# Ledger of designs, part 4: VHH binders against F-box protein At1g48060

Target 1, 365 residues: F-box protein At1g48060, of Arabidopsis thaliana (Mouse-ear cress) (q9lnf6)
Amino acid sequence: MKPQEEEEKNENMARKRSKSSSSLSIPLDIATDIFLRLPAKSVVRFSCVAKHWSSITTAPYFTNSFETRPNLLFFFKEADRFFVVTVPKPNRRPNESVSHTSSQILDSYQTPYPKHSCFTIKTESVHGLICFQRGTKPIVWNPTMRKFKPLRKPDKSWESLTVFLGYDPLERTHKVVAMPCDKASDECRILTLGSADQESWRTVKTNYKHHPSRGNRKNNYGPCRCINGVLYYLAEIDRHRLIGKFAFLGHSNVKNSLPMWVLEGEKKGEWSTYNFLPLSHYDRRLEFHFKLIGITNDGELIYVPNTVFKTFEVIYIDPIRKTFSLVKYEGVADKGFRQRNGLGEDKPLRGIQYSPNHVETLLSL

## First folded at step 5 (VHH)

Design B08 (from E6 with I104Y; framework vhh_6qgx_2)
Fold by ESMFold2-Fast, scan of step 5:
Structure B08 (fold): chain B 365 residues (1-365), chain A 122 residues (1-122)
Amino acid sequence: as target 1 above (365 residues)
Amino acid sequence: QVQLVESGGGLVQAGGSLRLSCAASGFTFSDYAMAWFRRAPGKEREFVAAISSSGSTIFYTDSVKGRFTISRDHAKNTVSLQMNSLRPEDTAVYYCAAQEYVTYEGSTYDYWGQGTRVTVSA
């Protein structure tokens, strides 16, 4: 940019800011502070009111600073529609076992649903985003902003692939990692979200030819975790299980091989285990109707129903204090919800899925 | 080979109606979701309406709800946008777009038409 063009741009922005401030009587710095303390719903609503307010909520500083406390995300497909529900963690006394109905009625929204059931294959929630896979095409989802972003195919020659989602804390960007899973390979494709108008896949080499581990008997991807900018995933090399490590460094200077650990044999008791009361201690029926999906950031186990018909309930167990909380939520699956959304009352909800420890993000896709 | 050709644009007075049509060729029309986007002079391209491959899921932007109706005809390989109660702010070039599923994110659409101009006089 030439100095004269920069001066004209700066002067025009100053005039525009002055005019906008006089019209709304709220300084931008104060508005930013207010928005950072509002629920995501309110921020999204207010961003529609004026261009200078939307400029705050889309700015990198704001999107990087705005994250809510983790909640359970519940979503499902019904009648060619995609329903999304944020489930807040209940407030309760320490060491108290309770069964109760939540005082907060759940809010939900619906969006058009893609034709394919590939949305059953997803990453964990990572800094507010979830990545689905449709065939060989990854799709990034922001549940808070109600946006889906299909990405270009990582490689034209790959018949099948697995996708991982990670977060680079130095760049404050999400990274999508794709690997082939139909044959052993030493190539990964990585893409950075939101870094340019057009996002592109780059190639990274691993130390050994491998493929991501399949957790289930059919067409499923092994578990993975992203912790402090490092993605850990299960993989195989020559029938040996290994843990792959992919570090996000914040610079373009990552080159060539990724570190890997090869495991030989499986020994019991190498992981920290919690000795706690089983679900059957509280009610014999619970072990048949609920499944463990994760642990909250404060150490509570989260159990969710295998089937959702007319009621929606979640169990929280503190394994150290040996307490349980069975919470019934209203506003989803019940008669009122079904009637409002034109759903039948004769069948369980279809395609139900959960994501524990979901934080809300205002990141534009 | 893939082509989307819009038609039906023109000049109309406020309160009037126009029907836009988009003829699709070079791909399996019944497998694709179809959408309409518009760009007003000096503005960014914005979402107007979309319809799923089956026709069962339809989405509109808030400013056109109740005034515009999107539909598709598999026999003719066309998607149509019926625009009623037109307003001067509806003045724009209207674009037809195609992609495997319904979404309001323009950057995700695989195929685009060249556009048809709609001018609504006050």
Scores: ipSAE 0.000, ipTM 0.119, lowest interface PAE 19.7, mean pLDDT 70

Design B11 (from E6 with Q99D; framework vhh_6qgx_2)
Fold by ESMFold2-Fast, scan of step 5:
Structure B11 (fold): chain B 365 residues (1-365), chain A 122 residues (1-122)
Amino acid sequence: as target 1 above (365 residues)
Amino acid sequence: QVQLVESGGGLVQAGGSLRLSCAASGFTFSDYAMAWFRRAPGKEREFVAAISSSGSTIFYTDSVKGRFTISRDHAKNTVSLQMNSLRPEDTAVYYCAADEYVTIEGSTYDYWGQGTRVTVSA
């Protein structure tokens, strides 16, 4: 009907008009606000769709502001693949047991670190990062971004050491702390994660010569924790008594309350003690089937099964309010879970490691 | 006193072969992983190949898989890189490195050689 050139001209005008109508698209500031409310995998997925989305998700202000609600993360290795599972802590009443069916995230990827043993000595998840070590070298891991960053040795003369991961909320930076454990020392090495020019080990001295506690189990250093810029760890000053910053014991198979000793920060410390009730106070049978793995950001103790076969249950205890809750996670470790992930059905999951306060982060390592 | 000394570099035509060697001294060679890295003119240092202390774990960067072979000789305290089917883009200074554990991250290696130059002509 119409001349072919006129049809092509009208089509080009429509295309130009459609491109100029990008003013109907979401403004950058509103898109940033929306992305800060999405799960990390959704943010990564959408950033692959358009150049403008990627400019938001890689901006320093966005990456510094992005943080999800804390979840329980656990991971294990089969051959050369990581299996990383995150499950939420559901809202519930005190002393209420519940089943949780959804909101679990499973990720699987190949690891450059095939030796299982390097993951048995690791930090808590601290603002989305976990640190483990191979010999005397720390390795920082971002599970969300599937990235590993090996660091230089803190001190080439140290034959053995322990590593802790902390976060400075005022500077919004992660810090890696290393201490020798062969003999009593007042020396620490600290490294702030950031640009290569800023990533160097510096020396800090403590008020007391001490060493971090060395156990004879696979996690030799016991639990440690960073809260509001303060690193808490188990330490030995006198071989007959263990006193440290903030510390709690690894399991509840004791007759009486569990002692906890606290010493704060790089400042002159204040010493205090706090006692927990053992798991047997709630039910005698539980102490043989569950182990303590840590404490939530709101102060609840977290217990997981000694063996994970076809079910996955977690116990949460508020030691101050003396409340007990059992959460069963449906679809974890069961037949469907194993079949979907190419896992065998006849044996318990092995080599499981846990991080109780994991948040997702887009931080570049 | 730790020392890594590379040898075997030179000029070769595309499609040719070279064998690089690295002689290690001043440490217990059998306890260390060994690696080769390279730096092309105007570029950053990149990973090429690594072999664990036992020799059981070997890694290659994708661009050299099937062309390069890394090996070690505990009796001679040497690590070698056999380079076949060389391409102009393989032109670089090749560095030997030693670490407690095999890794692809150059920044974590404890000891480095001074490098040997490889030039592949078209």
Scores: ipSAE 0.000, ipTM 0.340, lowest interface PAE 12.0, mean pLDDT 69

Design B13 (from E6 with Y101F; framework vhh_6qgx_2)
Fold by ESMFold2-Fast, scan of step 5:
Structure B13 (fold): chain B 365 residues (1-365), chain A 122 residues (1-122)
Amino acid sequence: as target 1 above (365 residues)
Amino acid sequence: QVQLVESGGGLVQAGGSLRLSCAASGFTFSDYAMAWFRRAPGKEREFVAAISSSGSTIFYTDSVKGRFTISRDHAKNTVSLQMNSLRPEDTAVYYCAAQEFVTIEGSTYDYWGQGTRVTVSA
């Protein structure tokens, strides 16, 4: 079903391509981990993290990751119930298909929060917590503890904002970052989760006025990832708009490849471009049936079906090693799953949100 | 009107080999992924092997990996399954299936053959 983008101004006609070619840009935006332009301190950190990113293709886990193995978490609402499903990443060799039976964790409970307006922000799991928002109010969720914590508004004057969740491995604390997305700004609000009396928004000034890049929503939401204490997100920098489109394009639809900008080197900014093979390289029509939802901690792209009816298959692609794995999760969305959970058998599951790299945490909210 | 016709089944002793073939008609063969599924007596249908439309992506179920080889021939509109080192537990009716993209999930396949019987004696 094609949703009406009623608040889209059709101002991007010069940037538009056919629906088929546009799908390559949109998926990459969802999985990206990289700023387009950074302050000097961020460039140094970016260089360090780029080394770790390259090593993920050969190392199973980040040094600062939880000891618990990361899983793919997804959730959806059906009628008045909220369903949360956790499935493990395949423990299989590259280029293998596997049928995986559950040690799945399935949880079901009532919650007032999973409404359409609550999931306008990417829901990637960060050290066991997921952040989303209701209007301009951020909400932190602990799926393991079944707890939701609404936070105070970051700024009373911001009509529209984007929220990101990160983790500081040195302080061992989660940080919530808020930015306005209706106009360019050099101000961010940051909140460190902790005791209730010490949870307050503080202001951080950036070197450039910017805003998060537009996703498919009116809120100009852009994808993000937190790696080793550094938050990466796609942003628009108006200063570079006059240099054409070069400053904003970290990817391309050209020649059936997905180039991505990656910073390499230890001392100064050294940028590399990687060309990833499209899904059509593995099978002619996969790109019409699957969508990119994120990336694993060991550097694999995660693709899920556009429609989840009675089966659940996930594609994992290592873009650097050029490996492809197809995983079928038994007992997910099938007749047995639906009967055990009081779900109807005649329609696809709707409004599914995915959070890669989920680990369990007992952190009290 | 799509048709898939399997052949090559039969009775074979353990350790033997058989080659199954599936002839496809009524659709653009080069645009479809092809797969083999099997159903043993008293069991449900299970995935065996699949090959993408181009032939570049191939999947096998663990129990047949290294023993079975799937291949396709665009000139003849056929998909084949070479079965080596056969075991009694390979005894089943083998089905050829077609669909738009490569997958291991049987319920997503659009077209199915009538099946060919394979019996492996101890």
Scores: ipSAE 0.233, ipTM 0.712, lowest interface PAE 5.1, mean pLDDT 68

Design B17 (from E6 with S107D; framework vhh_6qgx_2)
Fold by ESMFold2-Fast, scan of step 5:
Order: sequence, then structure tokens, then C-alpha cells
Structure B17 (fold): chain B 365 residues (1-365), chain A 122 residues (1-122)
Amino acid sequence: as target 1 above (365 residues)
Amino acid sequence: QVQLVESGGGLVQAGGSLRLSCAASGFTFSDYAMAWFRRAPGKEREFVAAISSSGSTIFYTDSVKGRFTISRDHAKNTVSLQMNSLRPEDTAVYYCAAQEYVTIEGDTYDYWGQGTRVTVSA
């Protein structure tokens, strides 16, 4: 070829390539593998750059395959603002009772407080989502994507209701379950989260009339657990009889041990009771300053402070090894945190809520 | 009315030993965790050791583990810090502190002494 014609062809090809989206030229399987290895924040940031990358991160395969380590989620309301902090688990639990300061930079953000939301009654974190309610209307929250989705009322005649959140591993979908709680009933409303056509309430009947228990504003957790697609919850049938299928952690001062009701092994309907040393075994005054909020997926008990002022400490107890760790987290409630978030330094944080074992999800609401 | 009074500081050569004591008054000593913190010249205050109200839970900072021993005496309302194998880096003013539960976080402690000076020569 003539050298001038070859130069012009090369220039035109380079020009056309520079106008093309680079994300369109990357094989989808390779791009998906890369994205699955990134932290959720990085995935969200990069998805904002290119439409093709956004299509990958919203695909069901990707959202269902996205893997994160469980974290402690900490959130609160101040005036008209909603504050969220993601607290990672300690890197290593020592073989003795120890304390240390975590210098990891914690993820935190703030948004306007969601209109008509109530965070005092909420479900456990289930595959990255949390459900709370506004009167009789459920609201699904994705802390990672910073999105709230109000759902339609499950039933127009119910004066009050309890909401549960579950995950169906076969369908790879979240299901919201609602039941009336002011009277005995055999009716449930179930909604599968997804497309608008799938997000309609359907009626399912239980084999008996019962009263499901609601979350208590004093304990900051929901009275239910989803295990391998099965929802377990506290309920009352007949007067003076409680029927429950829930991991329940008792008070530290009951008979010098913590009773814990746990489903045993792979057999549905078999329960075990475990007794753990009371918090006062480690320090007499800890039970006045910390409360139990749950168990990690590693089987460690998590205790958090009753009041958060200038410092944030979390206690992790291994009930089998009978050891505890007291971890102070930098960047929560301290001067830097308060300055970044426009908070005063003279009073405790208010309306604090916790969710143990929160995993991140990129699921679009 | 609440008082924490440190004593036992002084000059000691590297490799030597020193025992600090803190006398507590004005509060129910047996209900409080006790701790030692130190501040070296030109540095911020750092945690050294803490002991729970019962004495059953003890924390040390890594640099003093195996060299320092914290203990308490309820009959005398005192907390003590036995410092062995002292190093020039241990030179600091040592402060006694009291709190309702055992922790390494200085800002959580309710009561503080005025400090006792420890100088370790090379």
C-alpha cells in the first residue's frame, strides 16, 4: 500500500475506537469476574461510568453471586437526617481476653430521613436487605445501594401487622411476609420482590390461627430468622402459650447463664439450648453499659454500648472458647465523625439501631 | 472529693524495676475498673494497663506485656503497676485512672490522678 493511505486508515480507525465505549469491548464474563472481586462501593462507583457495566451489576446472576463479608450495621436518626455506618468484624479473634483499637476507615453516609419511615421495628438483615414498616405499610431498605422502596399495604382491613423478610435460595428472590398481630389469624400476605408484575400481595393460609410477635422498640431486633429458605418466628397460639422457632438470646443475669434456643443441625424442628457465661463474668459492670444484639455467622456473641457518646466499643464473645474481645472503632462517634456529619459534640447519639451479620447487596429495589 | 494519688515514680537505669502505686478515695473502689496511662515528653497520652473491678480481667498494651504487672488491693483501695526490665522508651508521666468498666480508651475514664514521673536512663 501507499504510505499516505495507510496513515489515513490508521487515523480513522483510532478515531472510531476512541468514540466507542470501552465497556462494550470487554467480554462480559471477564468483566463480571472482575466486578465480583471488588468492594461494593467500588462496583457502584464504576457502574456510574458506563451503561454496559451498569447492565452487568444489575443482572440477576451478578447480584446473586456478589460476595461480601458480613459486617455490623449501625444506624441512627438525628433531626431530619439518617446516618448509616458499616462496621467490619475484627480481623482475628485472639485466644485470650484482650482489647484493641481498630484503625480501619469505616464506611459511613447520611441521607434525608425517609418520609414516614420507622426504624424502631425492623427485620434482621436478610441477604443485604432490611425491612421496616410505616404503620401497616412495609418499606424495604438496601443500605449498600442507599435506596428505600415502600411497598403497598398487604391488607386494607388489618389494624396492625408484623412484617418478616426472607430469601428464597431456589428462586433467588426476597419475599416479604405480613401477618396481622392484634388478633389470632391464619392469613398471611406474601410479596416477591422483583418486577412490578411480581410485586403483588398474595394470600397464604397457615394451618392454625396464631398471633405473631412484633419486634420490640427496646431490643432493636426482629423476632424472626430465615434459614435456608425457611422463616422461623415467635408466635402465640391460644392464651398463655408461646410457640416459637427462633434463635432467642436471654438476659445475662438469668441463672448466671445466657439461654440460647438454636435450631439443631440440618433437622427442621429440632432445637438445642446453650448456656453461656454472663457478661458479669468478664467485668461486673459491663452488663450496665452493654447489651446483646445477636450472634455473628462465626458463632460469636455481639454486645454493643447502651449509649454512644464520644467512643464506640463492641464486645465479641466466643462462647465455646469462653474468651472475649473489646474492640474500639476509630471514626465512629468521635470528633472527626461528628465534624464530618454536622453533629454536636455535647450529647449522645440518639435512636441508635444495629443489624449484625449485614452483607452487602447490589440488588436494585 | 474524689482523689487518685500516684506514688513510686523516680529515676531508674535501663533494665531496672520500679513499682507504682495509686491510692483511691471518694468512691466505691470495688465497683470501679482501674488503669494506668502514660504520656512521654512531646507525645500524646497512651494506654499501659487496666484491671477490672474484680481483678479477673486484665489488659496490657503490647509493648509492656511480660514486663509490667497490674494488680489491685481492695483492703487498701490501691492499684499497683510493677514495672520490670525498664527501657528508655518507658520514660513518661504515669497516670492512674478509674472507670465503671475495664477499657483501653482514655476518654472513657471518669477520674484521673495528677501523675507520677518515671525516668529511665540509658
Scores: ipSAE 0.147, ipTM 0.649, lowest interface PAE 6.1, mean pLDDT 72

Design C01 (from Q1 with S53R; framework vhh_gefurulimab)
Fold by ESMFold2-Fast, scan of step 5:
Structure C01 (fold): chain B 365 residues (1-365), chain A 121 residues (1-121)
Amino acid sequence: as target 1 above (365 residues)
Amino acid sequence: EVQLVESGGGLVKPGGSLRLSCAASGFTFDDYAAAWFRQAPGKEREFVSAISRGGSTTYADSVKGRFTISRDNAKNSLYLQMNSLRAEDTAVYYCAADYWGEYDSSEYDYWGQGTLVTVSS
């Protein structure tokens, strides 16, 4: 062997990483700082490398310090696989329409409930978790951790019920709330997520017998929201509607207004009405192609397409400043997206569910 | 934490018998209905047998008369006695517990990791 050929052989046998790297350790304070700066997917991957690293990512200090910016999450099911897409709200000038590239975070995994349609009825995304309802059983989902947790039935005798998901900022725990919806009741069940012997349904009596709005396949458990540990939802009392502290977006027969009703406070019992311009004011075609799915934390109305075929566009409207922005997300739903994910190219994406204001959480279920 | 741990799986000849066990920790079977499910290679998970809190039993038609489900609340364990085993019984067997007693549903509160049963000559 010539020396040059021997040197080339030695270079070809070189490894960029040694298997002995598994014997190395990083100080916990440095590792914690690194993990807090990583995307959630990277943190999950690295926590599988060493037991001490998983002890960091599951510690209350870390989970309470880990924070991501709110994104628009949407998901759909094809065959037995779940597809989860998150897209950021891009920085843009008022009334500026933009194309956003390479902002997509896609996850794809096996669903534990392939024969069930439970994914069409869900809560809002609350501090990184979403709750589905299968019959009378709630199922809590962590999209970031790819984990589902079915819960016990809140009450064996309830033939129908509505489920809500909330977050307690003082205890820093998620709470699942269930109420019967076949008749007026003052009884609800609450479960705090945690260790299994602490995860029992407790009974709470409301001050009024009421009939909560039923969740359905189109309304994602109906109109509800959790703000600073307070759950707001639509209900009826004695054939009169009770709305908690809630911003209600209505449809009216008046072509040039979008009414929004806001309850100013429980003790005041006062409602404020805001009339906003409908989508047809900006472009008459938009009201046929887009639907309202909610309000961002910044107070912007968010509209998504009725049908997602080869493009994905989102409309953001600030109703107070009267600004309109159309955001096109490149690489979402197009041919490349479909080919990379084993999806057909000739049909719209079906059964899409949306969650505005979704954040990532490392909370184990 | 709540855990279910199966044991007793293995290789057995056609016509043989095998007893599966499922040990529970973090809860007691006194408060739960329990069930066995199985999943053969390339097939979906299917119901095998269930026992209610009151002791009533249910069996899939394919195993009725051959398999017997039982539990011992003092030992906090669930059992599946499998007799007259066939090649078609080859599968990973899973223990499941459901607080509300919904027997033929995949909607169980707790699941074990599974134990492999191979029926081969």
Scores: ipSAE 0.000, ipTM 0.157, lowest interface PAE 15.7, mean pLDDT 69

Design C02 (from Q1 with S56K; framework vhh_gefurulimab)
Fold by ESMFold2-Fast, scan of step 5:
Structure C02 (fold): chain B 365 residues (1-365), chain A 121 residues (1-121)
Amino acid sequence: as target 1 above (365 residues)
Amino acid sequence: EVQLVESGGGLVKPGGSLRLSCAASGFTFDDYAAAWFRQAPGKEREFVSAISSGGKTTYADSVKGRFTISRDNAKNSLYLQMNSLRAEDTAVYYCAADYWGEYDSSEYDYWGQGTLVTVSS
């Protein structure tokens, strides 16, 4: 080889090495800014490429700064496997009154679970995490990171219990609250996630002996919400229903005497002023084929099919703006979806649970 | 992240011995029940042995007297000492763990990727 030809080849190899290591040489602040702009799926994929990418995406600054728009998450169980699907909310134009659109899914996966489990509580997503239980053992799930974390039993003597997931905005931590259901009690157990030194259950006393109010289904306790570090849940004392209130902000007290919140103007005349339209206004048959599952953070009502067979359509209604959107999500429940996931083609998908306000989180469990 | 990693598998002659190890990371091992399972080619996964958080042990009849399960909570490790190995012990061996799990149950929450044990002359 001639020296000039050999130098040219060496220069080309140096250029390739420089390009190959460019991801490692990107300044940390610029890399962080880029990652904060990417969808969670892309962030997770790129974190697998290089160790320094993983160090960015696991850092508290990045995980606390990561923003995503709320999505609709749904999941179901078949043959001891969990199937998970995340779909985006529709992009609405201001003043759009009626739309019929098609949309792509954001993510879909399945995971084997060696122990048969049931989601025995309402599966509201709280700052990107969902809490369910298997018997008396709580399990925290991060759908974005595809990770499950079983927790220790809150109390060995409780024959049955319910758990609630909340978020403490001052500590920026998730808290799991467990309450017994077999009899009225003034005792709760609380566990803070991510407490490396002492991830253990602590006892908190409530003002009254009570138990969480059950919904209409077995293992489905009444609705709950966590807002600004306060968990609200339905409860009963001596056959009287009330709303329990648990504050996560530096106080260990639960207040069970908060009355049911009743909108002062819930009268028909007031709703007429807002031009509230029922689902039957758009199509009389929709009331028989769709059910309300919740409200988006933007104030839209979400309706899903009573039966999911070969298509998956979701209805979003804004009662104030009087808008109706029917979105068909492509690649959900159809033949291709079922074949890719080893599912039969002749039966509806059953036991589907929905989280209407799921945000993506990179929090490590 | 809860992770179990098995090691110590390999090729051994009939009558020989092997010690399998399972390293746990991402959690404190103290309150976990832990177990070894195995799966031979073309067969279903089979229970081998289990140990409670308190050290109580259970063995499948096929391995009783030949295998010994043990744990070291300080090292977050589970072990399986296999003696008097037979051709029918050839399988991929899996480590499993669960909070207060049932000792004979195949219903463990965490599983390792497995380590291959081949008993052949």
Scores: ipSAE 0.006, ipTM 0.201, lowest interface PAE 9.7, mean pLDDT 69

Design C03 (from Q1 with S53R T57D; framework vhh_gefurulimab)
Fold by ESMFold2-Fast, scan of step 5:
Structure C03 (fold): chain B 365 residues (1-365), chain A 121 residues (1-121)
Amino acid sequence: as target 1 above (365 residues)
Amino acid sequence: EVQLVESGGGLVKPGGSLRLSCAASGFTFDDYAAAWFRQAPGKEREFVSAISRGGSDTYADSVKGRFTISRDNAKNSLYLQMNSLRAEDTAVYYCAADYWGEYDSSEYDYWGQGTLVTVSS
């Protein structure tokens, strides 16, 4: 009988939504200003209530102007549902450890791939979108809009590849870049998100034969970043054909160190190399309990727990200023969190993926 | 549990019309591309028509101009309107959903059990 009552409720809600009126009495520019000041969740709710308001929230001006402050996003899958959590990086003094009690955003919705659990993911949020990879097929995800967009295979002949997501600030478009990773190549495929004519893979030749560096045999590649329309990633140039150069950001296989190329200003070639103190410098046990997942937009390294059971703590390290902060997020992964979200209390959260620089976006996929 | 359930098949005379329906459950249908395939007796399964998440459609040359694919995401349903039916359209028709939306592919993620369409006098 519950299924029948649920159907009647859903039909009643659909009927009420179809009778939504427009709010034409509010000037368009004032309505736009109001929506730009609302949380993304509120904007989405209002746009589904009034057809006139949805025309504002889907307009290119609005979608290009709407972005929230960057947060740490993490997500995990439990059965057939995605759970998406965002937490802010709190303001704190150097070397200050704090407890954060701000309301966390938690979204829960049905996963479109319930039987698939294997993704090669070192995702970074780029202007609100996150790119996954399932085998040789990329998927672009908008966590704010709860929409996934699978893309065609970049090249049917490539047995192994990696994908990166970038943003072109001049065209105001996201671009997906794919390249083979089994051997050095001067060929990549690029796809621009948007119109169907732009969503075909095109071939671009690079100046060097190279491949993304492999961190380990489980297809674990180094982090990448998009800065002002330039994609920076960990790669090795084919030294057999070209005078060898190795460019990287964020990590290495060198024991007890994380050398990183730091861009001095925004010009290519103005780089400095830093060796970071290992986590064991602060506490020997930290290296067993935390893992590096990326770098914030303001240059802090982010470490997250290897296992999330009843508590959630994040370590932020400024490698240049050599500051360490441990942030405990209250209300995440604890009994209350699990009860609210229908999660079991007897096992750790599994398969957690992280994005350190997530902003909310209303861009349609 | 993921299911695709076809209905609307039956016996029809040449030149007649049929509308096939496919009901999706156990997954978010809105996020999948969907397609119709058919398999005639003694032949391999062949592509008939596909529709993307956004509603863009494509058709095999043999059915172009006669068949129309459509979807209703509110009802989690896929449809195939078949007009000007011919004897060679006789086949078991399969509903399929693919997260990746590849055209003319037999490697779809989910398949229905099929519904028989017989075109004969």
Scores: ipSAE 0.000, ipTM 0.166, lowest interface PAE 16.0, mean pLDDT 69

Design C04 (from Q1 with S53R Y99F; framework vhh_gefurulimab)
Fold by ESMFold2-Fast, scan of step 5:
Structure C04 (fold): chain B 365 residues (1-365), chain A 121 residues (1-121)
Amino acid sequence: as target 1 above (365 residues)
Amino acid sequence: EVQLVESGGGLVKPGGSLRLSCAASGFTFDDYAAAWFRQAPGKEREFVSAISRGGSTTYADSVKGRFTISRDNAKNSLYLQMNSLRAEDTAVYYCAADFWGEYDSSEYDYWGQGTLVTVSS
């Protein structure tokens, strides 16, 4: 009726009144919309301007909605320091077959890392988080927020365990999965990341007793990947390799299944039949100076130098489009980088770990 | 070089109060769990209190309700407010920091030199 029309008219008239431009109050909905479109560094800087802006960046809706395009993350240890660098992947136009470009760092920092502390294993980057282990204790890392969160031990009786990190898109939460690897077991523990009051390990049974696998020979990363709410992991039963999965179905529902896929009996042609060009096709010398570290979500192969000394160059190859890009990242490993970070100028960087598909997240740990 | 330096110890009467401080250099408390331990003459080093990166606190049963641990990351300092002091609180108090936030272990990565607290009439 008429009262609603008068109310709307009065509100519109109030908005038309001249107001001082000194009003720095931005409505929360508009501020949220702006923040979701900014890089993480900008969001942090702007949240310092007013308390109401800080309330946006800590809200679950905002943290669950904020993710950047995937970037290349790498990190390494030197003495008792931990060095972290994030660099962008090249933006290429269709039909560009070869490019040599320079690019800038997105983020670089260092934190303390005690000499006696070691990462036994790390997971892949999953919706902006990475999980490490210290003995039998999982540690979740947010590289963007520069925060580590140690978790309670999944089971005090387990002498050794393997940890996996997944994301539940229905609950919009990370799930940490732990399994013993000292014996074949049908038990696992699952923890949903959240407030301290909500973080507890729950038991889930698998259909078969099995051992989770730790992946490569050096045990530097877990053999798992999370895709659309399903975490896939490599496991073993009586020396047979298999792929297990956890499906995150919301409402605290988690299902595990163990398909018996025999990886050692694979036939020629069971894998992709495309022919990709070797690195030596582009330059014969590159084959001896670069190593493959992974594949981007866009299907590009990523190669990094075997030795990072005074320059840092990364090769991106699209095997389907047959394109080659060599990117030099300015300010990495050079004299200025080493001086800023208290590093020796005459030694290669050692023990570098890479995450090829890292996104930024503002998730509070 | 990582260093922790304690201060604020001294002689105090039973029922009195003291505030201990621990200043960090070579790192920031932002990424560390921190704790206070104490060692009385002829005794093993014992846990007193710990604080997580997020500010969650834990206390030994002997000091609950009397001691309060806190930190100021901007000032890069850790504190222990000690109230209602007793003769059995007499000890050298040590500041400790652990990157991985272990609370149930006496094995911390970094330790201070200690500050003496004496509670006597």
Scores: ipSAE 0.000, ipTM 0.250, lowest interface PAE 10.7, mean pLDDT 70

